# VHH binders against NADH dehydrogenase (ubiquinone) complex I, assembly factor 6 (Ndufaf6), part 31

Target 1, 289 residues: NADH dehydrogenase (ubiquinone) complex I, assembly factor 6 (Ndufaf6), of Mus musculus (Mouse) (a2ail4)
Amino acid sequence: SVAAASGPGIPGSHLYCLELLRKRDYESYLCSLLFPAECQRSASALRAFNVELAQVKDSVSEKTIGLMRMQFWKKAVEDMYCDNPPHQPVAIELWKAVKKHNLTKRWLMRIIDEREKNLDDKAYRSMQELENYAENTQGSLLYLTLEVLGVKDLHADHAASHIGKAQGIVTCLRATPYHSSRRQVFLPMDVCVQHGVSQEDFLRRNQDKNVRDVVYDIASQAHLHLKHARSFHRSVPAEAFPAFLQTVSLEDYLKKIQRVDFDIFHPSLQQKNMLLPLSLYIQSWRKRY
Short names: E, the ipSAE of ESMFold2; O, the ipSAE of OpenDDE; V2, 0.75 times the mean of E and O plus 0.25 times the DockQ between their complexes.

## First folded at step 12 (VHH; framework vhh_7xy4_2)

Design C4 (from A6 with F102W L106T K107P; at its last look DockQ between E and O 0.01; V2 from the best seeds 0.00; counts 0 for: pae E 11.8 > 2, placed apart)
Fold by ESMFold2, look of step 12:
Parts: sequence; C-alpha cells; structure tokens
Structure C4 (fold): chain B 289 residues (1-289), chain A 120 residues (1-120)
Amino acid sequence: as target 1 above (289 residues)
Amino acid sequence: QLQLVESGGGLVQPGGSLRLSCAASGFTFSEYWMAWVRQPHGKGLEYIATINSDEGKTYYSDSVKGRFTISRDNAKNTLYLQMNSLKPEDTAMYYCARLDYWSEYTPDYKGQGTQVTVSS
C-alpha cells in the first residue's frame, strides 16, 4: 500500500490528550507545558492515560462495566508492546511514548491492576492501604515520567515514591466532599476509629474536633511525605524536577486545609487557585521541588 | 535559595535594649510562621518567641514574656525582636527560624545567628 511507511496514529491524538487534561486534570495540563519540549507530548500521554483510568470508577454505574474497561487497558498495554496499539487516541499517544522512551511495562500494568482493585465503594482499611494504593498508582506514574525525562537515579525514585504517596493522600482528601454528597466515604477506617469517628459523621458534614483530627492525621502523612522527598532534594538530578512540579499544587492544598483548621468541607477548599500558572512557572525556574 | 540573615546584636549593659532584625529571602515570607530561638554558650536551644503569618498572634516563653516583643513586616520580608530590660542571662546567640506550619512550630530552617551579650 502507499502508506507503508512510519507510524500512524489517529489524527489529532495529541490534541485529544491535551483537551482531556485541560478538562479533567487541569493541574497536570499546566505542568506538562513546563516540561522540556521533547518530553511534553510523552508526559501528556502518561497523564491522559491516568485520567482515562481515574474516570472509570466515577463514570460507570456497575462494577462489571468498570472491570471491562480495565481489561481493555490491560489488553491495550500488552498490544502496544507488540506494536499493535488499539485505535484509541490515548492508547496511540501512550504507545508512541513507550517506543520513544522504552517505558517499563510493569509500571503501566501496576497502575491498571491497582485501579481495578479499587473499583468498589469501600473505604481504605488503613492509612497503609491508602499509601500502597498511592504508591502503585501515582508513584508508578512518576517512575514512568522520570523515564520520559531520561532520569535513572535512586534519589529521584525515592522522591517520586514520596511525592506519589502525598499526591494520592491529597487526592483522597480533596475528593471527600464530592464523595460525601454521593453518600460515599473512602478515608482510612483505622484513622477514623482512632478518633471515634464514623463514616456518618462525614455524610452529615460534622465539623467537631474529632472529625477535624481525622483529617489532620491523614493530611499530616501527606505533608510528611512531601517533607521527606524535599529533605534530599540536593541529591536529586535537576533533570527530574519537571516530574515534581505537582508538589506546588500539593503544597497549596495542604496550606489551605491547614488554614481552615482541617474542616474538609470548608468552601474555600473548592476555590480555584488563579495564581497556580504563575506559581508553576516560577517553580520551573528554581532548583528545588 | 532560602536565606535568613540576622542582625542587630551586640554588647549592651543590663537594663538596656536591642532590636534584632532578620531579613528573609527565597520563600514567600508572608505565608510562614516565624520564631526567634536563642542558644547561650554551652547550652541547648530555647524557643523564645513565635509569630503567625498575619502578625496578629504571638507566643512567648516565660523567660522573656513582658520584656521581648516579636513583630514582622511582611512588605519588607523582615522579622524583628525588640528586647527590653535585658539581663545577663539573655546573653546568647539569637537565631531567626522559619516554622513548619504543620507540626505546630517545628523549625525547618534557621539563620546563622547574631550574638547578644549583656554585660556591664
């Protein structure tokens, strides 16, 4: 055939990924614009892949439908390592990133497997379970992002692990008001038990001190992970820092929830940070995260 | 890079006064709680005063309460310590410290310090 040369794609598949991020993960959209030019397309593909998986739980009414969508992605990943990606815009861009950067298949599969296990409506049993989920999803995503940046470094991987855990915890906290309005609570049960707090307290939007203490304890672990990642920032190659731009928004949320004395339902936590683009731009010039 | 530079130390007589300053750079000063910490020669560190980010809430150790006043100017990125009725026991190296807002006043950075000596 006349089109026997070069890879493919779906026309506009990169734009599809960018628009998906703009709509569903605006913070990652902004961060991707600050990556080195040769890495931006691959970084956006990874984040679009994460959005596709994250949307499954909230967009399906039946667990079985969610499982089918996860099986699609497992098959898609298997097929892209055989140079036969499905004709889906995010899968095409992910395949291009896999080939360009020799991305590790295991990290992609770990994200899918962990998301699949988390399709039910149950709260995490413990803080450890939440952190393991965060490591297997957000941590794996950051390891892949470091591979896109060409970074092979133990300290960068340790920072990614901590930042991934902090991100997962913050995401769980940030989503709690939304889930509570849908009569769902996912916050770690062991922490709730420690303070005599039930899931009903969150459904009623109770703001008693013991409820805020649960939020404090959970948010404290995210803050501690962020501090740990920063404690060795001078040992991390500067080439890794674009992968860690998300710490700006993590810090922003942690400061906000602290300012409202850990009232997770406070209206100010839903307010858009209009200075985020500027803060990310400034951070991109600094030798820190 | 984050920097805290103390100044205003020196030799004063008992009953005298000094005003310490701390110039901050490399971070958003107005978003952080700040403290003064002192270390007498051969002794441990003592937290003597803290101030929240909006200048409205202060805390003092019993050893300086009523004699020292912590303040800040967020427009100038500067922390101050007004020290009145100085005593020989106030002789120490005085450090400016930035506090981690999370763990209730744990410092995450301090400056190099300025020496205050109270002697006749």
Scores: ipSAE 0.000, ipTM 0.277, lowest interface PAE 11.8, mean pLDDT 86
Fold by OpenDDE, look of step 12:
Formats: structure tokens, C-alpha cells, sequence
Structure C4 (fold): chain B 289 residues (1-289), chain A 120 residues (1-120)
């Protein structure tokens, strides 16, 4: 009887995570609600963990502070696996998830490591670099999510990888106007160079054809990943589908950007999809991703 | 500098009531979840109540549920703990804590504490 060292729980820690998601990652929040009941807390914990890490880059004016935060999470993860998580709400919930589902430590650490590397505020040198970042962050998160769901399947892993990459690409595209406002551009440089587009073009919110072509190529890559992920649909266990519900949001964005002829700065792209909850529900019900 | 100053502790008989206060300074109080934690002599820290920043939603451990009430006044930067129906088991040092996202060494800040002793 391994006396589950009931570390002192933080009352409301699970709701803390949900609130965090609701405020900072509404899409993830909605998706988390569609998980099986027994998996919702764990899924939310993982996503909250991801949000905490993702926020480091946006909140930090100084790289040093960002690094300190990353170190906190590294230590937290290490301590979790020693049944001594820090008394932080997300960490506590993550620890519970780790214990409940025997989550693979490597994936958690990979997310932290990759995000730590990403603190250097450098543009991606290539599409491949962006995809690698996406794999190591969003992909890892999806692998962990599959573990929460109890899914061990190669096809699910492949789908997860593609979806993760698509997520990373779309996230990069979605954030481009925001970054531009801060005089930052993170889009893959190789694609920009291929079309004769400079970072300055994005900072000036240029809508020339060549800029649109860059956006088109990048968006197309995300679409391709979604297509590949969906090609596995018949082979992927149904139990995995909740992990892939985020594809609804990805597809929505890609459709929107296409409608505006890949004007990445178009105001409509920043509008929230009010039908997202319904769309997610329907997809969940249809057992599709 | 972040400061939390607890007050209101003391000696009380079983069944009695106390109200603890925590004065917060050095940070934007309204942006943080707050908590009460207690540490009985010779025992570890126990989170007994939390309150969120915006909506004042409250959460309690089973040990104090129905007896204790956490509340906050953001205008006064003050956290409160109303303790009713006190039991000898509630004897502990009580701390106010800020739930922090980014602390390198500790995920929360706590004050010096206030002693609560429940004895006949």
C-alpha cells in the first residue's frame, strides 16, 4: 500500500488551473472541458503548465528573469517525480496528473527546455526550426495528453506530431501582428528570403503580394500537417480524439486567413470565434478531429 | 518589498471564534490569489483556504470547511479569516500567503504568522 504521500493540497488548485486557462488560453480551456471526466483535471493541469511556460516569454522584459522562471519549472518537475512538488497550484495539479497517469518526465522537460531556448527572441531561421520548436513544445504536450487518455498508439503519436506542428505554426502566424507591434518578427527567415521579404516588411504591415505569399507558404505548411494528421483518423483510437480537438481552432484560423487573401494583419483574424464552443462540441460528438 | 503581516491570533476556548487579518503591501494585492496556511507545532504546513483574485471565489480544505471563511478587501489590501467553532486541533501558527506564479524559491510568500491556541 504505497501510502500516497498526500502532500498538502492547495484548496481550489484545479480551479486555479481552469481559471488560468480560461483567461490566458480560452481555446485550451474549452477543449479541456470536453475530455472524459476522469481525465479533465489532468488535461487541464498539463495545459496550465504549458500556459505558465508560454507566458514567461511575454512577461519578461529581462532574459534573466525568464531563465529564473524556467529554472523554477525545471526544479518543480524534478521535485514532482520525487513526490515533493512546490506549493504552486499548477505544479500541484501537474504532480497529481503525473502520479495518476505515470506521465513521462522527458516530455515535460522537453517543453521547458525548448521554451527556454526560445527566450532569445530570435526569428526562426527556417520552417524546419519552427516545426521543431512546435514538435518539442506542442507535440510533447500532446504526447502527454495521450498518456492522460491512456492511449498508446503509433498512429495517434503521428497524428499528435502533425497537429503539434500545425499548432506551432498557427500560433506563430496568429501572434505576428502582436509581435510586429513590438518590432519583433519570428516568422521563418528562409521563407521570407525566398520571397524577397524582409522583417521590416512585416513591421510596416506591408500587404504586398510577396508578403502574402510568405504567409501563404507558412499557412499551407500548417494545413498540410492538419491534412496528414487527419489521414490517420481511421487508424487512431477514438479515445485519443479529445486530445486533437484543437484542430478545430487551427482549421478555423487557416480558413480565415485564406479568406482575407493571407493578409496576416487583417483585423478579422483577431476576432474571437463565438461559435468555437459549439464547433468543438460538435466535433467531439462526431468523434472527429 | 513584499510584506504580509498577520494579526488576530490568540487564546480561545473550544467552540470559540477568532478573526485573523493579513495586511498586504509591496505588490498589487488584487491580482493574486491569496491563501491561509497553518502549521501546527511539529507538523508541516497546511493550506486551509484560498481565495481567487477577481471574483472572490473561495476554497477550503476539508478540515476547516463549514467553520472557516476566507475573504478579502482589495481596497484595503487585506485578507481575512473568520474562524468559528474552533477546536483544539486548530491550534497552530497561521500564515497569510500569496500564491505566486514566478517565485524561484517558493511558489508563495508568507508573513511572520499569528499564533492561534485553542484550549480549555
Amino acid sequence: as target 1 above (289 residues)
Amino acid sequence: QLQLVESGGGLVQPGGSLRLSCAASGFTFSEYWMAWVRQPHGKGLEYIATINSDEGKTYYSDSVKGRFTISRDNAKNTLYLQMNSLKPEDTAMYYCARLDYWSEYTPDYKGQGTQVTVSS
Scores: ipSAE 0.669, ipTM 0.870, lowest interface PAE 0.7, mean pLDDT 91
ESMFold2 (binder alone), look of step 12: mean pLDDT 84; pTM 0.853

Design C5 (from A6 with D100N; at its last look DockQ between E and O 0.65; V2 from the best seeds 0.00; counts 0 for: pae E 8.2 > 2)
Fold by ESMFold2, look of step 12:
Structure C5 (fold): chain B 289 residues (1-289), chain A 120 residues (1-120)
Amino acid sequence: as target 1 above (289 residues)
Amino acid sequence: QLQLVESGGGLVQPGGSLRLSCAASGFTFSEYWMAWVRQPHGKGLEYIATINSDEGKTYYSDSVKGRFTISRDNAKNTLYLQMNSLKPEDTAMYYCARLNYFSEYLKDYKGQGTQVTVSS
């Protein structure tokens, strides 16, 4: 008869995920196209899931509405593991990835839980808090991506942890001009205090040396994480390297901000890298990160 | 505020055709992907056709591919489903739906439905 059959699909749900990425996370869109063919659909689903969660904070002016959207995703993840995903295109594609690759539920829940905690307008208290957030969000996303690639390797996980932290730090830096225009600053308060810098300095776009020193210290931590991940790259299976294609964009941003002497508001930082598709394609051939 | 009103259903013989319409209001129709969803009596929901926001791309389940055509008119805020070569298996309540919802249930993101019955 019926009941307990596999959940229904939504026609075009994969292309829904790709369109979402192309519009809201172009870098992930490009990276997903460079995954092995059998993994591309699942990689896109993970990144689309990340976009859905990231958009909650920026698109919702009320914390209560943000909490409701996070509760939807928590329930969606619980229901996926009971083969009853909600009829939402990204949730359907994520469910298919979960079933295909036996994705670890804990990583999905950790991303949601951490983003829920981050719905307020408060800056991170410390550099450590930012790194912990990055580990729990971007790191967890990379652990899932390694599962999509079929990689079960301690060194790959260690690289993912460092790259995830680097990504979270760079994302925080890259988003600062946008948030400042909305009178929000999230940069770690302990670093700001160390240099005598206040949130108002960023809101007024102050570019004195002490403000640039805050940006320098934060960017240096991202660079350190990349350096650490690369220090043992020969111990990481080559099959993991597609998960780490995002390092191309991380390196690009870190070089750009260094060239402008850590002026986080410099216009060149908003310029698209028109060579990114080529750089990613070349990186995919190098079998390194 | 969202309203979706389906129409055009009815009784039809096997092999026949029907054209369903869905009038949308209360949201910016042109910004959303839309879908047709059906529910046979006593059974679960099936998404059968999807169309992106700009009318450029359409997608179909295997059960209706080649027989049904989804379309939209963003100027009139209207979604359509042309159903040809209808089979008894197509008998169901048909709903239009907006994608990108945050509830596991469609009641807030779909209309009241229109019944399609295919029988001799």
Scores: ipSAE 0.045, ipTM 0.585, lowest interface PAE 8.2, mean pLDDT 87
Fold by OpenDDE, look of step 12:
Structure C5 (fold): chain B 289 residues (1-289), chain A 120 residues (1-120)
Amino acid sequence: as target 1 above (289 residues)
Amino acid sequence: QLQLVESGGGLVQPGGSLRLSCAASGFTFSEYWMAWVRQPHGKGLEYIATINSDEGKTYYSDSVKGRFTISRDNAKNTLYLQMNSLKPEDTAMYYCARLNYFSEYLKDYKGQGTQVTVSS
């Protein structure tokens, strides 16, 4: 009887995670609610973990502080697997998830490592680099999510990889106006160069055809990944589908950006989809992604 | 510098009541979840109550549920713990803590504590 060293629980830690998601990643929050009841807490914990890591880049004015936070999480993950998580609400919930589902440590660490590398505020050198980042972050998160769901399936893994890449690309596109306002551009440089577009063009919010072409190419890559992920739909176990509900949001954005002829700075792209909850629900009910 | 100063502890008889206060400074109090933690002599730390930052939602451990009430006044940067129906088992050092602190020591910030002793 391995006395589960019930580390002192933090009252409301699971709700802390949900609140965090609701405030910082509303899409993830909504998706988490559509998981099987027995998996919701774990799924939320994972997503909260991801949000905590993602926020480091945005909140830190100094790289040193960012690195310190990353080190915290590295140590936290190590300690979790020694049944000694730190007294942090997300860490506690993540620890519980790790124990409950025997989550693979490698994926957690990969997310942290990749995000730590990304703290250097450098543009992606290539589309491949962006995709790799996406694989190592969003992809890893999806693999962990599949573990929470008890899914061990090659087709699900393939779908997860593609969805993760699509997520990363769309996230990059969505954040471009924000980054531009801060005089930062993270879009793949190889694609920009191919169209004769400079970072300055984005900072000036240029809407020239060549800028739109850059956005088109990048968005198209995300669309292709979604298409590939969906091509596995018949082979993917239904139990995996909750993990892939985020495709609804991805598709929504891609459609929106297409409608505005790939003007990445168009104000409509920043508007929240008020029908998202319904769309997610319907997709969940249809067992589609 | 972040500071948490607990007060209001003391000796009380079983069934009695105490109200603890925690004065917070050095950070934006209203942006953080806060907690009360206690440590009985010779035992580990126990989180007994938490309160969120904005809505004042409260959460309790089973050991204190129905007896203790956590509250906050963001305008005064103060956290409170109303303790009713105190039991000898509640004897401990009580700490105010800020949640979600990313320190090298993997712990939340806590104050010096205030001693609560429940004895007949």
Scores: ipSAE 0.777, ipTM 0.907, lowest interface PAE 0.6, mean pLDDT 92
ESMFold2 (binder alone), look of step 12: mean pLDDT 82; pTM 0.839

Design C6 (from A6 with E31Y; at its last look DockQ between E and O 0.01; V2 from the best seeds 0.00; counts 0 for: pae E 2.1 > 2, grease 27.2 > 24.2, placed apart)
Fold by OpenDDE, look of step 12:
Structure C6 (fold): chain B 289 residues (1-289), chain A 120 residues (1-120)
Amino acid sequence: as target 1 above (289 residues)
Amino acid sequence: QLQLVESGGGLVQPGGSLRLSCAASGFTFSYYWMAWVRQPHGKGLEYIATINSDEGKTYYSDSVKGRFTISRDNAKNTLYLQMNSLKPEDTAMYYCARLDYFSEYLKDYKGQGTQVTVSS
């Protein structure tokens, strides 16, 4: 009888997490609703945790503040595994998830560490660096999600890795207009150099062929990862599929960007897909990702 | 600087009622979830009620459910706790707290508290 360390719960903490997702990561919110009932709370907690970390970079003007926030979460994770989570709603829910599913601490810490490194506002030096970032953040999150689902499978792990990388790449692409507006460019430099494209080209929202080619190459890499992930579909346990529902949104973006001939600044790319909930539901029902 | 100032506590008989108030300043009040926490003498902090930022959705611990009501006035930057049917077990220091990213130990995100004593 593992005495549920009755730490003083925060009333509504799980709904806090859901609201956070709904407001800040609507796609993740929708996906979380499609998890098995017994896993939804934990899955939402993980995603909320990820959102909290992801927001640090965007919310802080000073690196020092960002670092402080990261330190908070590092300590939080350490304390969780000592059954002493901080009195923060996401942390409390994450702690519950950790206990319920015996989540691997390493993955949580890896997400924090990687995002902390990413606070330096430097462009990725290479496509590989972006993929590594994606693996260490989104990939780790997916591994944890698989643990929540009770899935221990090599093929699922491979799929998760590829999906995580695709997610990171697409996230980078999606955020490019926003970053450009802030005079920041994070796209892989090696790909830019290969096509003779400078960061300034993106800041000026250049739509020249070479800029489009850069976007094409990066998007193609994401597509390739999705393809690889899907190649494991027959070998991946069905129980893992809820973790991979985000592929629907990734594919949607990649199709959209293709339709606009890889104009990454095209306004249509910023429009929300109103059919996303339906698409996700259908995919869930079809047991596909 | 973030400030939370609790008021409205006092001595009350069992079955009585109190209304606590918390005046918030130093941050955009309407952006944050707020909470009431209490600390009985010699015991740890307990979250008893939370309210979300915009929609006024409220959540309660089992210990106070049906008796206490948390509410907020965002225009006045004020959080309220209506306490009805008070019991001796409700005797505690009551704190207003902000629920957000940085609340590690509530110490930095709660006020000085207001004492509520329920005694015959």
Scores: ipSAE 0.566, ipTM 0.831, lowest interface PAE 0.8, mean pLDDT 91
Fold by ESMFold2, look of step 12:
Structure C6 (fold): chain B 289 residues (1-289), chain A 120 residues (1-120)
Amino acid sequence: as target 1 above (289 residues)
Amino acid sequence: QLQLVESGGGLVQPGGSLRLSCAASGFTFSYYWMAWVRQPHGKGLEYIATINSDEGKTYYSDSVKGRFTISRDNAKNTLYLQMNSLKPEDTAMYYCARLDYFSEYLKDYKGQGTQVTVSS
């Protein structure tokens, strides 16, 4: 029956997810408002789930506590597919999305597994390792978002893979000042070694040319992924484009960091883009990404 | 140095089967989407099957859907194509490719190919 399929929930769980996004992932909050109305709640649930996982590393003082949080989410996902989600607002909304859209369990598990592997303080060994992490986290999230939109398409999924990689790279760059203040540097070590740059250069907020060249190389790779995804945009069904609204924010950051000559610590990079809601609205009507 | 080596081609009768293999080296195979493309003699490339990095996504052209199966073994750095119910129009040189983007010019990311000939 409809009543049995709907089941009991937590009052206000959707509002909880929206407030979590507004506070911790404002860009995703804005993007979700531009999804088709029937998809907005499910899109918000996916992004709220991403926020819950992303915060584990910075919210716990010990790795073992982080591992317990990841085990909670692994069990939560397993239980969702048995119609027994835990009484947690994000888990409830995610469960509703899973049932409504028949979301593929593999992608939810891949995100959790990859985040769990990334609980340490070590930088990525290479640019390719960062890209693979981004594929397994942001790419998987976009595959699920395409499932919410009802899109099963080769070109849409391959674009999602590229955009996911670009998102992961930009997120790593954007987070570097925050992580440096906490004595953590995650930027790919192979790129740093190529330019004679150490983690201490970022901890001391060194802005010499070789440090900016590291940032340039990493940012250029994100731009390359966007270029590749766009090279076949005519083959991507228009129904997929809401999943790719985040490229507006990616392009905005990449332009800003270029303006400051790849000084990753420049204050303007952390400033809120007051025109972002307008830019996203305009993009939603262009039928492009 | 990226290297892709196809094998398993040959002459087969219509309705027959072949299994192609592609050995990959010089890059981290498990990080990349892979594809099989084919080129009939004197004609352009056709993307026939695509697989993501972990087998969770597979796609086929309409010309081979239901007859061909792409798979991969990341532990062995090997891509496979199981070809069933072969037709004369499947006659072509078959290449595996690392799929970074869709292009008619894949030569930097494809091997030397393996010939499949379907003839009575």
Scores: ipSAE 0.586, ipTM 0.841, lowest interface PAE 2.1, mean pLDDT 89
ESMFold2 (binder alone), look of step 12: mean pLDDT 83; pTM 0.849

Design C7 (from A6 with K57R; at its last look DockQ between E and O 0.64; V2 from the best seeds 0.00; counts 0 for: pae E 7.3 > 2)
Fold by OpenDDE, look of step 12:
Structure C7 (fold): chain B 289 residues (1-289), chain A 120 residues (1-120)
Amino acid sequence: as target 1 above (289 residues)
Amino acid sequence: QLQLVESGGGLVQPGGSLRLSCAASGFTFSEYWMAWVRQPHGKGLEYIATINSDEGRTYYSDSVKGRFTISRDNAKNTLYLQMNSLKPEDTAMYYCARLDYFSEYLKDYKGQGTQVTVSS
């Protein structure tokens, strides 16, 4: 009888995670609500964990603080697997998820490690580098999510990988105006060079054809990943589908950016899709991703 | 620098009431979840109540549910804990804490505490 070290729970910790998602990652929040009831708490914990890590980059004005936060989470994960999580609401909920679903430690650590590396505020050198980042962060998160769902399937893993990569790419594109406002550009340099586009072009919010072509190529890569992920649809267990609901948001963005002829700075791209909840629900009901 | 200063503790008889206060400074109080934690002598820390930042939603441990009330005044940067129907088991050092902290042992995000002793 492994005495569940009932460490004193934090009242409302699960709701803390949900509120965090609602405020910082609304899409993930909505998706989490569509998980099976028994998995919602764990899924939310994982996503909250990801949000916590992602927020560290926003504080990069002080790299030291960012690194300290990353170290905290590394230690937290280590301690979590020793049944001694820190008294932090996301960590506690994550710990519960780890215990409940026997989550693989490697994936959690990979997310932290990759995000820590990303604190250097350097542009991606290549599309491949961006994809690798996406795999190691979003991909890992999806693998963990599949574990929460109890899915062990090769096709699901493949789909997860592609969706993760698509997510990373779209996230990079979506954040470009924000980064530009801060005089930062993270788009893959090889793609930029291929089209004769400099980082300065993005900082100036240039809308020339060559800039649009860069955006087109990057967006196209995300689209291809989605296509590949969907090609596995018939082979992927239905139980995995909740993990892949984020494809709705990805597709939405890609369609939007196409409509504006890949003007990445177009104001419409920053508008929230008010129909997203409905779209997600419908997709969930259709058992599609 | 983040500071939390607890007050309002004391000696009370079983069935009595106390109201604890926590004065917060050094951060935007209204943006953070706050918590009350307690540590009985020789025992570990226990989170007994939390309150969210914006909506004032409150959550309680089973041990204090129905007896304690956490509240906050964001204009005054103050957290409160109304404790009713106190029991000897409630005897502990009580701390105010910011919930979203990144330290291992709450050392940096809790105050000095206020002692609550419930005895006949």
Scores: ipSAE 0.762, ipTM 0.903, lowest interface PAE 0.6, mean pLDDT 92
Fold by ESMFold2, look of step 12:
Structure C7 (fold): chain B 289 residues (1-289), chain A 120 residues (1-120)
Amino acid sequence: as target 1 above (289 residues)
Amino acid sequence: QLQLVESGGGLVQPGGSLRLSCAASGFTFSEYWMAWVRQPHGKGLEYIATINSDEGRTYYSDSVKGRFTISRDNAKNTLYLQMNSLKPEDTAMYYCARLDYFSEYLKDYKGQGTQVTVSS
């Protein structure tokens, strides 16, 4: 079936995406409001798509249901490049973004494929495996965001790769208390083994020095990625900087976990940053990341 | 297990009114955005109205804005569409649909729908 340009619309689909972000990814919601006006709708569609994929693992108790939802999104992406998007509000908004900005299909597919492989309850075997996952998910999302901003630049892509890896590492750290309450641990096993730490130590919420050293090593890697991305800041066009607003929240988390001496279970890490909107607003006119 | 049953369609004169109902079962109705979708004979599908889960926000296509009102009763698991000032171009099969981040085309409406015909 072939959809006409005006035929497949869903009333309120953009506001559906914004409400989804406000409820499930508040940081991305705030960042999207600070994009150039002509890019805001498309940026929010990309982030809503990411939320839809992220929710699959957390919302289903069975892997087979998760696989069905990933197959839906694979078909949805294929169909939107044939101008036949499914009648689902996030898919409609993503399709509009694809058409408006000529978004690269490969990046959308790479995100879905990597999320599908991550539906199990297994920890990453190594830091490198975590970083590869982060590159394929968060990095690809940032490449698409740069396409929305009209940025085709090697240095911008290089920064997006590092920031994507930092985001993936921070997300893994930030989610650890939640996953531990569900008797799951995803932190890289090679780092745990290096310090004589088992998954049971995290399930028990152990606060011993060697457990904190695991967290320190993992958090330090995220910090190094941010430092590397910033080392060539002057070579990155300013038009790319809205895509990198998320570094504000990454830095906030890394400072917080350092303040609690890398106790990943410390309650303060779960507290909402009430100053985040102000910090993002200030960052949005600094021409830095 | 999910079931949506539309009712309230029929024949009506131009300028008339109808109220459509959709009885929902097999899921937690209050957690989902809902929509009305119509399909004129031989034409494609059109989402005409949507409503969020807490009834705070409603949205309409330009073709029905000001004439149709979507509402829901979460205690009765029922979605409604009040259609006023009906026109011949409103003639279509009307379906209710559940929205979520994973809805498939066929999951957006189930059952046979309810026919609305506007003619003299």
Scores: ipSAE 0.086, ipTM 0.621, lowest interface PAE 7.3, mean pLDDT 86
ESMFold2 (binder alone), look of step 12: mean pLDDT 82; pTM 0.846

